# Designs tried in a protein design chat: VH-VL binders against q0aze0. Part 12

Target 1, 268 residues: q0aze0
Amino acid sequence: MKIILVNNRFKENTEKKAQEIAGQLSALNVEVIIDNGLDEPYAGTVDFIMVLGGDGTMLRAARRYGQRAIPVLGVNMGTVGFLSNIEINELAEYLPLILREEYSLEARMMLEVAVFQQQSLLTRVFCLNELLLRSNSPRMLSFALEISGQKLEPYRGDGLIVSTTTGSTAYSLSAGGPIADPQLDAFIVTPVASHIINKRPLVVSPEREISLHLLEEREAIIGIDGQIKMDFGAENRVLIKRAPHPLLMVNLKAKPFFTSIDRSLQRQ
Below, E stands for the ipSAE of ESMFold2; O stands for the ipSAE of OpenDDE; V2 stands for 0.75 times the mean of E and O plus 0.25 times the DockQ between their complexes.

## First folded at step 7 (VH-VL; framework fv_patritumab)

Design B60 (at its last look DockQ between E and O 0.34; V2 from the best seeds 0.00; counts 0 for: pae O 10.1 > 2)
Fold by ESMFold2-Fast, scan of step 7:
Structure B60 (fold): chain C 268 residues (1-268), chain A 121 residues (1-121), chain B 113 residues (1-113)
Amino acid sequence: as target 1 above (268 residues)
Amino acid sequence: QVQLQQWGAGLLKPSETLSLTCAVYGGSFSGYYWSWIRQPPGKGLEWIGEIYHSGSTNYNPSLKSRVTISVETSKNQFSLKLSSVTAADTAVYYCAREGFLEWSPYGMDVWGRGTLVTVSS
Amino acid sequence: DIEMTQSPDSLAVSLGERATINCRSSQSVLYSSFNKNYLAWYQQNPGQPPKLLIYWASTRESGVPDRFSGSGSGTDFTLTISSLQAEDVAVYYCQQYYSTPRTFGQGTKVEIK
């Protein structure tokens, strides 16, 4: 058995804990690869991915490994979040179940985001939460939105979010989007400070293709899961669609989405 | 690992249509741009065009009016047609994959062996 | 189109000595968002297809000997062979993949002096 341990390179305690866990797994004849974010993703085959940290670390792991159809377990290190399943102090209890493959999997859709320079592919990334198109200056954007070849009336405003259902509680929520059951597969398209009356959030089929381009020369950026920032100009086009594979999240312990989000919204 | 096998007619007369096919083995066909590149005898490399598994194409503007690249995704194949050939089209024709890693393309990492096409009377 | 120009057209170098090839693009091929130059170097032996040596201007392809190195950014790039060996006699091409059409330099022929 081969496992990747993903940790946050900027958290000293997490790095030390990853080394400790790697030693424990090695003693059980498990081969361990540590990914602290400094090197390129491990290119070989693995059986399991263990993410040590909060939601940010899970988002990075999903972008890096989510398309490989490998079980991914989020282990919380003390930071509150929604993407972890167990706490670090519970790992010893659940480790025998992990090694015997005695767990269930929850599939979470991901976005495939491709950015083009005219017709040339500049980059293609995958993400779990959302793509954000926003102005990088005080000036608002004018941009075109197409959904499966259907051209909508031009948008004017600060930007647009294209989110998965998992991302419905992240930036999309802050911009006025709905809270979605993460077990549903859908795109949520949420305007950011639109200056055009009645531009509302849209919930569309995950089989749709969404394209965006600027209608005027402006400084804009595309943000991916709040972690990657890419410059976006009038010569660029972005295409967003369902990623080929969902993220396979390990479920060792029931985590009640609706009661968790309800408490989060009511507490200060 | 991944290999490209190419074939097609090697001897053509002026005005005929060149037809070449490239088959992909040992790796994923989806997610990559697949290109055709030619090299006239004793000269450099000229990019003809590329295709994605969806059928989306980009062509060299100098050849665009004569070139068609197509895919057969069920067979993991892509093909080149170049119409109205002349002696200037005599070249070795290569198929190639543009590699992709860390969210970025990185150049032509896998090449077919080449097909010599001669255009003569 | 992005035009690629190499210098020199041909180069004769003694075994064990350094060979240097230059490549210039007519516009920047730097994708600044990821700090990657979309520039590759290829080696072509007679009768064979080109072989990828270097990508992103300075990253060696798997299996390529350490004597090959790439440098540069934006519009000016260099391929260096630190200690020329007999099997390095070939034609070398630079290529940009920032824009379509993909374009190649005219090639540099490297020969033993």
Scores: ipSAE 0.701, ipTM 0.870, lowest interface PAE 1.6, mean pLDDT 90
Fold by OpenDDE, look of step 8:
Structure B60 (fold): chain C 268 residues (1-268), chain A 121 residues (1-121), chain B 113 residues (1-113)
Amino acid sequence: as target 1 above (268 residues)
Amino acid sequence: QVQLQQWGAGLLKPSETLSLTCAVYGGSFSGYYWSWIRQPPGKGLEWIGEIYHSGSTNYNPSLKSRVTISVETSKNQFSLKLSSVTAADTAVYYCAREGFLEWSPYGMDVWGRGTLVTVSS
Amino acid sequence: DIEMTQSPDSLAVSLGERATINCRSSQSVLYSSFNKNYLAWYQQNPGQPPKLLIYWASTRESGVPDRFSGSGSGTDFTLTISSLQAEDVAVYYCQQYYSTPRTFGQGTKVEIK
């Protein structure tokens, strides 16, 4: 068995724990690769990914490895979030099940985000939470939203979020989007400070494609999962569709989503 | 360390369908786009198309009507079909991987050895 | 489609001397937000597939000798071999991966004078 441990090198406690766990696994004849974000994603085949940390680390892991259809376990290390399944103190208890591959998987839809300049592809990114289009100035943006080629009325405001159902409890929620069942596949399109006060979020089928572009020369930014940003101008467009593969999240411990929503949100 | 091995028929008659397969060894098949490129004898390189491990494809518009690229993920293989071949399709055909860094392509970093396909009556 | 044009078609250079190959794109392959040129250089030996040498116009692929360097931005690019070696005899191609379809230059044959 080969396992990738994903941690954050800027969080010393996760780095130390990764080394400790790696040692323990090695003693059990498990091959371990540590990914702290410093190097490129491991290109070889692996059987399991263990994410040590919080939601941010999980998001990074998802962007790096999610497209490879590998089981991913979130192990919380003292943070509050929605993407961890077990606590670090529980790892010893569940480790035998992991090694025997006795666990269930939950498929979480991801986004495929393609950024273009005219017809030229500049970058492609898979992400678990959301794509954000935001103004990079005090001025509102004017942008066009197209869904499966259907042009909606132009949007004016600070920006727009296109989120997965997993991402519904992230930035989309702060912007007034609905909380979605993570077992549901859908896009959530949430306006950010629209000049139209009653502009409502959209729930869109995952079979559709979403396109965004600016209608005027303004400075804007594209954000991915709150961790990646790039400049976005009038010459650019973004195409969002369902990623070819979902993230396969390991479910070792039952975690009732709806019964824990209030508790989780109060802690954030 | 990643290697591509390719195979298929090297001699075709006009109007037949070209069929080639490429297999990936020593690395991950998933998470990459895989391409087909051809090179007529003594000439330059032409990009045919690409496929993601899940089956998503992009084709050269000049060949789109005749080209089908498919994938068999369980075998780490992807294939090329080119229908209605003519003498103009005579070329060495290569499979290749388009590498990505920081979510951007950076070129074809791994190539197969190539397969000569000759179309002759 | 972005058209790629190389010059010269053929180049003869003495051993140890500098070889310079130019490549021009019909439109810019620079993405300003990333400050990256989506331009690659390949080396091809007879009977072999192309080998990636340079990507993003100026970054050497792993294992490529230091004598190879890429420069340029926008639409005009240059591959330089600072000191030509015998094993450098080959055909060299530039390629843009800014747009689909990917397109290549017509190639430049480098020979020893």
Scores: ipSAE 0.007, ipTM 0.496, lowest interface PAE 10.1, mean pLDDT 91
Fold by ESMFold2, look of step 8:
Structure B60 (fold): chain C 268 residues (1-268), chain A 121 residues (1-121), chain B 113 residues (1-113)
Amino acid sequence: as target 1 above (268 residues)
Amino acid sequence: QVQLQQWGAGLLKPSETLSLTCAVYGGSFSGYYWSWIRQPPGKGLEWIGEIYHSGSTNYNPSLKSRVTISVETSKNQFSLKLSSVTAADTAVYYCAREGFLEWSPYGMDVWGRGTLVTVSS
Amino acid sequence: DIEMTQSPDSLAVSLGERATINCRSSQSVLYSSFNKNYLAWYQQNPGQPPKLLIYWASTRESGVPDRFSGSGSGTDFTLTISSLQAEDVAVYYCQQYYSTPRTFGQGTKVEIK
């Protein structure tokens, strides 16, 4: 059995804990690969991915490994997020089940994001939460949205978010988008500070293709899960589709979503 | 590991249609752009076009009016048709895969052996 | 279209000595967001298909000897063979994949002097 341990190199408590867990697993004849974000993603075949940290570390793991159809377990290391399943102090309790492969999987839709220079592919990236198109200057963007070849009336504003249902509680929410049940597959398209009043959030079938391009020369960026930034200009377009494979999240312990959103939305 | 096998008629008369097929073995067909490139004898390389597994194509503008590239995904194959050939189309024709790593393309990492196509006078 | 110009057209180098091939593009092939030059180098032996040597301007493909190196950014690129071997006698091509159409340089024939 080969496992990737994903942690964040800038969080020393996760790095130390990753080494400890790797030692424990090695003692059980489990081969361990540590991905702390410094090196390229491990290219070989693995059986399981364990993410030590919060939602940000899970987002990176999903981006790196989500298309490989490998079980991914989120292990919380202090701050409870939406994407962890068990706490670090519970790992020893659940480790036998992990090693025997006795767990269920929850599929979470991902986005496939392709950025083009005219007709030429510049990059293809996967994300779990959202793509953000935003202005990179004080001026508003004017941009076009197409859904499966259907051209909507032009947008004007600070930008646009195309989110999964998992991402509905992230940046899409603060921009006025709905909270969606993460068990649904859908795109959520949320305008950011739209100058055009009747541009409301859209919920769109995951079978659609979404295309964006600027209608005027402006400095813009594409953000992916709040972690990847790409320049975006009038010569570019982006195509967004449902990714070929969902993220397969390991479920060892029940995490009630609807009770959690009440608590997460409470004002502190 | 990944291998490309190509075939098609090697001798044509002017005005006929060139037709070549390339089959992919030992690797994934999905997720890559697949290209055709030609090389006249003793000359350099000319990119003809590419196709994604979904059927989306890009063609060299110099050949666009005469070129069709298509896929048969169930057989892991893609093909080239070049219409209205002349002696200027005599070349070795290659199929190739555009490599993809770290979210980026990185050039043509796998090539077929080539098919010489001669257009008689 | 991005035009690719190689120099020289041919090059004769003594065994064990350095060979240097230049490639210029008419437009930048740098994808600045990822700091990657979409520029490849190929080696072609007679009667054989091209073989990828270098991608992203400076990264060697697996199995390529370390005497091959690539450098440059934006519009100006160089392939260097640090110590020419007999098997390195071939034609070398640069190629951009930043935009469509993909374009190749005219080729540089490397020979033993």
Scores: ipSAE 0.684, ipTM 0.861, lowest interface PAE 1.6, mean pLDDT 90
ESMFold2 (binder alone), look of step 8: mean pLDDT 94; pTM 0.959

Design B61
Fold by ESMFold2-Fast, scan of step 7:
Structure B61 (fold): chain C 268 residues (1-268), chain A 121 residues (1-121), chain B 113 residues (1-113)
Amino acid sequence: as target 1 above (268 residues)
Amino acid sequence: QVQLQQWGAGLLKPSETLSLTCAVYGGSFSGYYWSWIRQPPGKGLEWIGEIYHSGSTNYNPSLKSRVTISVETSKNQFSLKLSSVTAADTAVYYCAREGFLEWSPYGMDVWGRGTLVTVSS
Amino acid sequence: DIEMTQSPDSLAVSLGERATINCRSSQSVLYSTNNKNYLAWYQQNPGQPPKLLIYWASTRESGVPDRFSGSGSGTDFTLTISSLQAEDVAVYYCQQYYSTPRTFGQGTKVEIK
């Protein structure tokens, strides 16, 4: 058995825990590859991915490994979030189940984001939560939104979010988007500070293709899961569609979505 | 270990339509842009166009009115049609894959052997 | 369209000596987001298809000898063959893949002096 341990190097406590867990797994004859985010993703075949950290670390793991159709387990080591399933102090209890493959999997859709320069593909990335188009200056954007070739009236404002249902509780929520059951597959398209009164979030089929481009020469930025920033100008176009594979999230214990989000909203 | 095998007519008269096919073996057809590139005898390389497995195409503007690239995903094949040929279209025609690594393209990493197309009256 | 210009058109170099080929793009091919130059170098022997040597301006393709190296950024690029060998006699092309149409330099013919 080969397992990737994903951690955040810049949090010293998580790196120490990763080493401890790697030692424990090695003692059980499990081969361990540590991914602390500094190097390229591990290219070899693995059986399981264990993510040590918070939601941010899980988002990074999903971008790096989510398309490989490998089970991914979130193990919380910091602030409680939505993407972890067990706490670090519970790992010893659940480890025998992990090694025997006695767990269920929850499929979470991902976005495929492709950025073009004059019809040339510049980059293609995957993400679990959302793409955010925003202005990189105090000036608002004018941009075109097309859904499966249907051209909508131009948008004018600070930007737009295209989110998965998993991402419905992230930036989309803050911009006025709906809370979506993550078991549903859908795109949620949420305007950011639109100057057009009554521009509403859209919920569209995950089989749709969404494209965006600027109508005026402005400097804009595309944010991916709040972690990657990509320059976006008037010569660029972004195409968003459902990724080929969902992220396969490991469920070892029940974490009811609706009660979790309700509790989270009370803290805010 | 991906290989491209190409074939087609090879000898044409002016005004006819060139038709070439490229088949992909030993690797994934999906997720890559597949290109046609030509080279007139003793001249340099000219990019004709590209296609993605979805059927999305980009063409060289100088050839756009005459060129069509299509894909047959069930056979892992893509094809070039160039209409209204003239002697200026005499060239070796190559199919090629644009490589993709670290979320970015990196150039034409796999090439077919080439097909000589001669246009003569 | 991004135009690619190579210099020189032809180059004669003695065996074991350094060969240098230059390539200039009419627009920057540097993608600021990932800091990669979308530029490749190809080697073409008579009767053969081009072979990818260098990509992202300076990354050597698997199986390409260490004597080949690429450098440069933005609009100015160089292919260097540090110690020319007989099998290196070929035509070399630079190519940008930043924008469509994809464009190639006119080629540089490398010959033994």
Scores: ipSAE 0.612, ipTM 0.834, lowest interface PAE 2.1, mean pLDDT 90

Design B62
Fold by ESMFold2-Fast, scan of step 7:
Structure B62 (fold): chain C 268 residues (1-268), chain A 121 residues (1-121), chain B 113 residues (1-113)
Amino acid sequence: as target 1 above (268 residues)
Amino acid sequence: QVQLQQWGAGLLKPSETLSLTCAVYGGSFSGYYWSWIRQPPGKGLEWIGEIYHSGSTNYNPSLKSRVTISVETSKNQFSLKLSSVTAADTAVYYCAREGFLEWSPYGMDVWGRGTLVTVSS
Amino acid sequence: DIEMTQSPDSLAVSLGERATINCRSSQSVLYSNNNKNYLAWYQQNPGQPPKLLIYWASTRESGVPDRFSGSGSGTDFTLTISSLQAEDVAVYYCQQYYSTPRTFGQGTKVEIK
């Protein structure tokens, strides 16, 4: 068995903990590759990915490895979040089940985001939560939204979010989007501070293709999972589609989504 | 390991339609843009157009009214049709793959051997 | 369209000597979000298809000898052959892949003196 350990290089002691866990796994004849985010993703075949950290580390792991259709386990190291399944102090208890493949998998859809310059592909990335188009200046954006060839009336405001159901509790929620059951596959399209008062969030089929471009030159950015920022100008177009593979999340214990989100909403 | 094999009629009369096919072996057809490039005798390279495995195309504006690129995904093939040929279309025609690495394109990394097309009366 | 211009059109260099080819784009081909120049260099031997030598302006393709190097950013680029070998006699082309249509320079013919 070969496992990738993904850790958060900016968190205190996470590299030491990753080395400790790698040693424990090696003692059990498991080959371990450590990914601390500094190098390119490991290109070889692996059987399992273990993510040590909070939701941010899981989002990075999903972008790097989510399209390989291999099991990914989130192991929380003290940060409250939605994407981890077990706590670090529970790892020893669950490790035998991991090695025997005694767990279930939950498929989470991902977005494929392609940025074009005058019909030329510049970059293509994947994400688990959302794409955010936003103004990078005090001036509002004017932009076009097209859904599967259907051109909507122009949007005016601070931006737009295109989210997965997994991302419904992230930036989309902050912008007034609905809370979605992560078992559903859908895109959630949520306006950010729209100048047009009646622009509502849209819930659309994951088979739809969503296209965005600016109608006038403005300082704008595309944000991916709140971690990657890309400059976006009037000569650019972004195309958002369902990614070819979902992220396969490991379930070792029941995680009650609805009670977790309800508790989170009561906290400030 | 990835190889492109190309074929098609090499001799044409003015006004006919040029038809060439390129087949991909030893690697993935999906996830790449596939291009046609031509080179008139003694001259430089001219990009004709490209196609993604989904069928999405981009064409050189100078040739757009005459060119069609199509894909046959079940056979890992893509084809070029250029209508209303003239002597100016005499060239070696190459198929090629645009490489993709680290979320970005990086140039034409695999090329077919070329097909000489001669347009003469 | 982004126009690509090479200089010189032809170059005669003695074996073992340095060869330098320049390429200029009419518009920047630097993508700021990943800090990559969408510029490639190709080598074409008589009767053969072009072969990719350099991509992202300065990254050598696998199997390309280290005597080949690329440099430059934005609009001005250089291909250098540090010590010309007999097999390097060829036509060299630069190409941008920042925008469609993809465009090539006119080519630089490298010959032995």
Scores: ipSAE 0.653, ipTM 0.859, lowest interface PAE 1.9, mean pLDDT 90

Design B63
Fold by ESMFold2-Fast, scan of step 7:
Structure B63 (fold): chain C 268 residues (1-268), chain A 121 residues (1-121), chain B 113 residues (1-113)
Amino acid sequence: as target 1 above (268 residues)
Amino acid sequence: QVQLQQWGAGLLKPSETLSLTCAVYGGSFSGYYWSWIRQPPGKGLEWIGEIYHSGSTNYNPSLKSRVTISVETSKNQFSLKLSSVTAADTAVYYCAREGFLEWSPYGMDVWGRGTLVTVSS
Amino acid sequence: DIEMTQSPDSLAVSLGERATINCRSSQSVLYSYNNKNYLAWYQQNPGQPPKLLIYWASTRESGVPDRFSGSGSGTDFTLTISSLQAEDVAVYYCQQYYSTPRTFGQGTKVEIK
């Protein structure tokens, strides 16, 4: 058995804990690879991924490994989040179940984001939450949105979010998007500070292809999961579609999504 | 190792349509852009166009009105058609794969042997 | 279109000596997100298809001898052969893959002096 431990290199506690857990797993004849974000993703075959940290660490793990159809377990290190399943102090209790593969999997859709320079593919990236197109200057963007070849009326505003249902509680929520059941597969398209009064969030089929490009040269950025930034100009186009594989999240313990979000929203 | 085998008619008369096929062996056809590149005798290289396994194409603007590239993913093949040929189209025609690593292209890493196409009246 | 210009058009170098070929692009081929230059170098021996030598401006393709090296960024690139051997007599091409159409330099013919 080979396990990747994903942790955050900037958190002192998570690095120390990753080393402790790696030692425990090695004692059980499990081969451990530690991914703290400094190196390229591990290229070899892996049986399981354990993410030590909050939602941000899970987002990084999903971008790096989510397309490999490998079980991914979120282990919370103290910060309340939506993407972890167990707490770090529960790991010892659940470790035997992990090693015996006695758990269920929950599939979460991901986005495939392809960035083009005048029809030339520059890069493809994957993400669990969302793509954000935003202005990088005080000037409003003018941009075109196409959904499966259907050209919508031009957008004018600060930007646009294309989100998964998992991402419905992240930036899309802050921009006025709906809360979506993460068991549903859908794109949520949420305008950011639109100057068009009647532009509303759209919920569209995950089989749709979404295309974005600027109608005027502006300083703009494409953001991925709030962690990656790419410059975006009028010569660029982005194509967003459902990723080939969902993220396979390990479920060892029931985690009620709706009661969790309800409690979060009632905080002042 | 991945190999490209190409074939097609080598002698054409002006106004005819050039047709060449390239077959991919020893590796995955999906996930790569597949290109056609030509080289007139004693001259440099000119990119004609490319195709993805989905059928998406990009063509050199100078040739766009005459070029069609198509794909047969089930056979791991892609083909070039160039219509209304003239003597200026006399060249060695190559098929090639654009390599892809770390989610980025990195150049034409595999090439076919080339097919000499002569256009003469 | 991104225009690629090589210099010199031809180069005569003695066996064992250094050969240097330059390539300029009409616009930057550096992708800021991944900090990679979308620039490749090819070797073409008489009667053969081109062979990829260098990609991302400075990464040597598998199986290519270490006497070949690439350098440069943005718009100015150099291919260096540190110690010319007889089998290196060929035409060398630079190519950008930042944008379509893909474009090649006009070629540099390397000959033994």
Scores: ipSAE 0.642, ipTM 0.847, lowest interface PAE 1.8, mean pLDDT 90

Design B64
Fold by ESMFold2-Fast, scan of step 7:
Structure B64 (fold): chain C 268 residues (1-268), chain A 121 residues (1-121), chain B 113 residues (1-113)
Amino acid sequence: as target 1 above (268 residues)
Amino acid sequence: QVQLQQWGAGLLKPSETLSLTCAVYGGSFSGYYWSWIRQPPGKGLEWIGEIYHSGSTNYNPSLKSRVTISVETSKNQFSLKLSSVTAADTAVYYCAREGFLEWSPYGMDVWGRGTLVTVSS
Amino acid sequence: DIEMTQSPDSLAVSLGERATINCRSSQSVLYSSNNRNYLAWYQQNPGQPPKLLIYWASTRESGVPDRFSGSGSGTDFTLTISSLQAEDVAVYYCQQYYSTPRTFGQGTKVEIK
């Protein structure tokens, strides 16, 4: 058995704990590859991915490994989050089930994001939460939105979010988007500070292709999961579609989505 | 190890249509742009066009009116048709894969062996 | 279209000596978001297809000898062969993949002096 252990090197406590867990797994004849985010993703075949940290670490792991159809377990290291399944102090209890492959999997859709320079592909990335198109200056954007070849009336405003259902509680929520059951597959298209007051969030089929481009020369940025930022200009076009594979999240114990979200919203 | 095998008619008369096919073995056909590139005898390389597994194409504007690239995903094949050929189309024609790594393209990493196409009366 | 211009058209270098080939693009091929230059170098031996040597202007393809190196950014690029070997006699091409159509330089023929 080979496991990738994903951690955040910038937290000394987390790195030390990762080394400790790697030693324990090696003693059980499990081969361990440590991914601290500094090097390229491990290219070899693995059986399981264990993510030590908060939601940000899980988003990075999903971007790096989510398309390989490998079970991914989120292990919380003391920060409140929605993408972890067990706490670090519970790992010893659940480790025998992991090694015997006695767990269920929850599929979470991902986005495939392709950015073009005119007709040339510049980059293609995957993400779990969302793509954000936003102005990088005080000036509002004027941009075109196409859904499966259907051209909508031009948008004017600060930007647009295209989110998965998992991402419905991230930036899309802050911009006025709906809370979506992460068991559903759908795109949520949420405008950011639209000049046209009646532009509403759209919930569309995950089989749709979404295209965005600027109608005027402006300084804009595309953000991916709040972790990657890319310049976006009038010569660029972005195409968003459902990624070929969902993220396969390991479920070792029940985690109630709706009560957790409800509690989080009342806290604000 | 990915390999490209190409075939098609090598001798044409002016006004005929060139037809070449490229088959992909030993690796994934999906997720890559597949290109056709030609080289006249003793001259440099000219990019003809590319296709994605979905059928999306980009063509060299100088050849766009005469070029069609198509894909047959079930067979891991893509093909080139160039209509109304003249002596200026005499060249070795290569199929190639544009590599993709770390979220971005990185150049033509796998090439077919080439097919010499001669256009003569 | 982005035009690619190489210099020189031909180069004669003694075995073991340095060979330098230049390539200029008519506009920048640097993608600022990932800080990568979308520029590749190819080696072509007579009767064979081109072989990828360098990509992202300076990254050496797997299996390519250490004597090959690429440098430059934006519009000006250089391919260097630090110690020419007999098997390095070939035509070398630069290529941009920042924009469509993909474009190649005219080629530089490297010969032994």
Scores: ipSAE 0.594, ipTM 0.835, lowest interface PAE 2.4, mean pLDDT 90

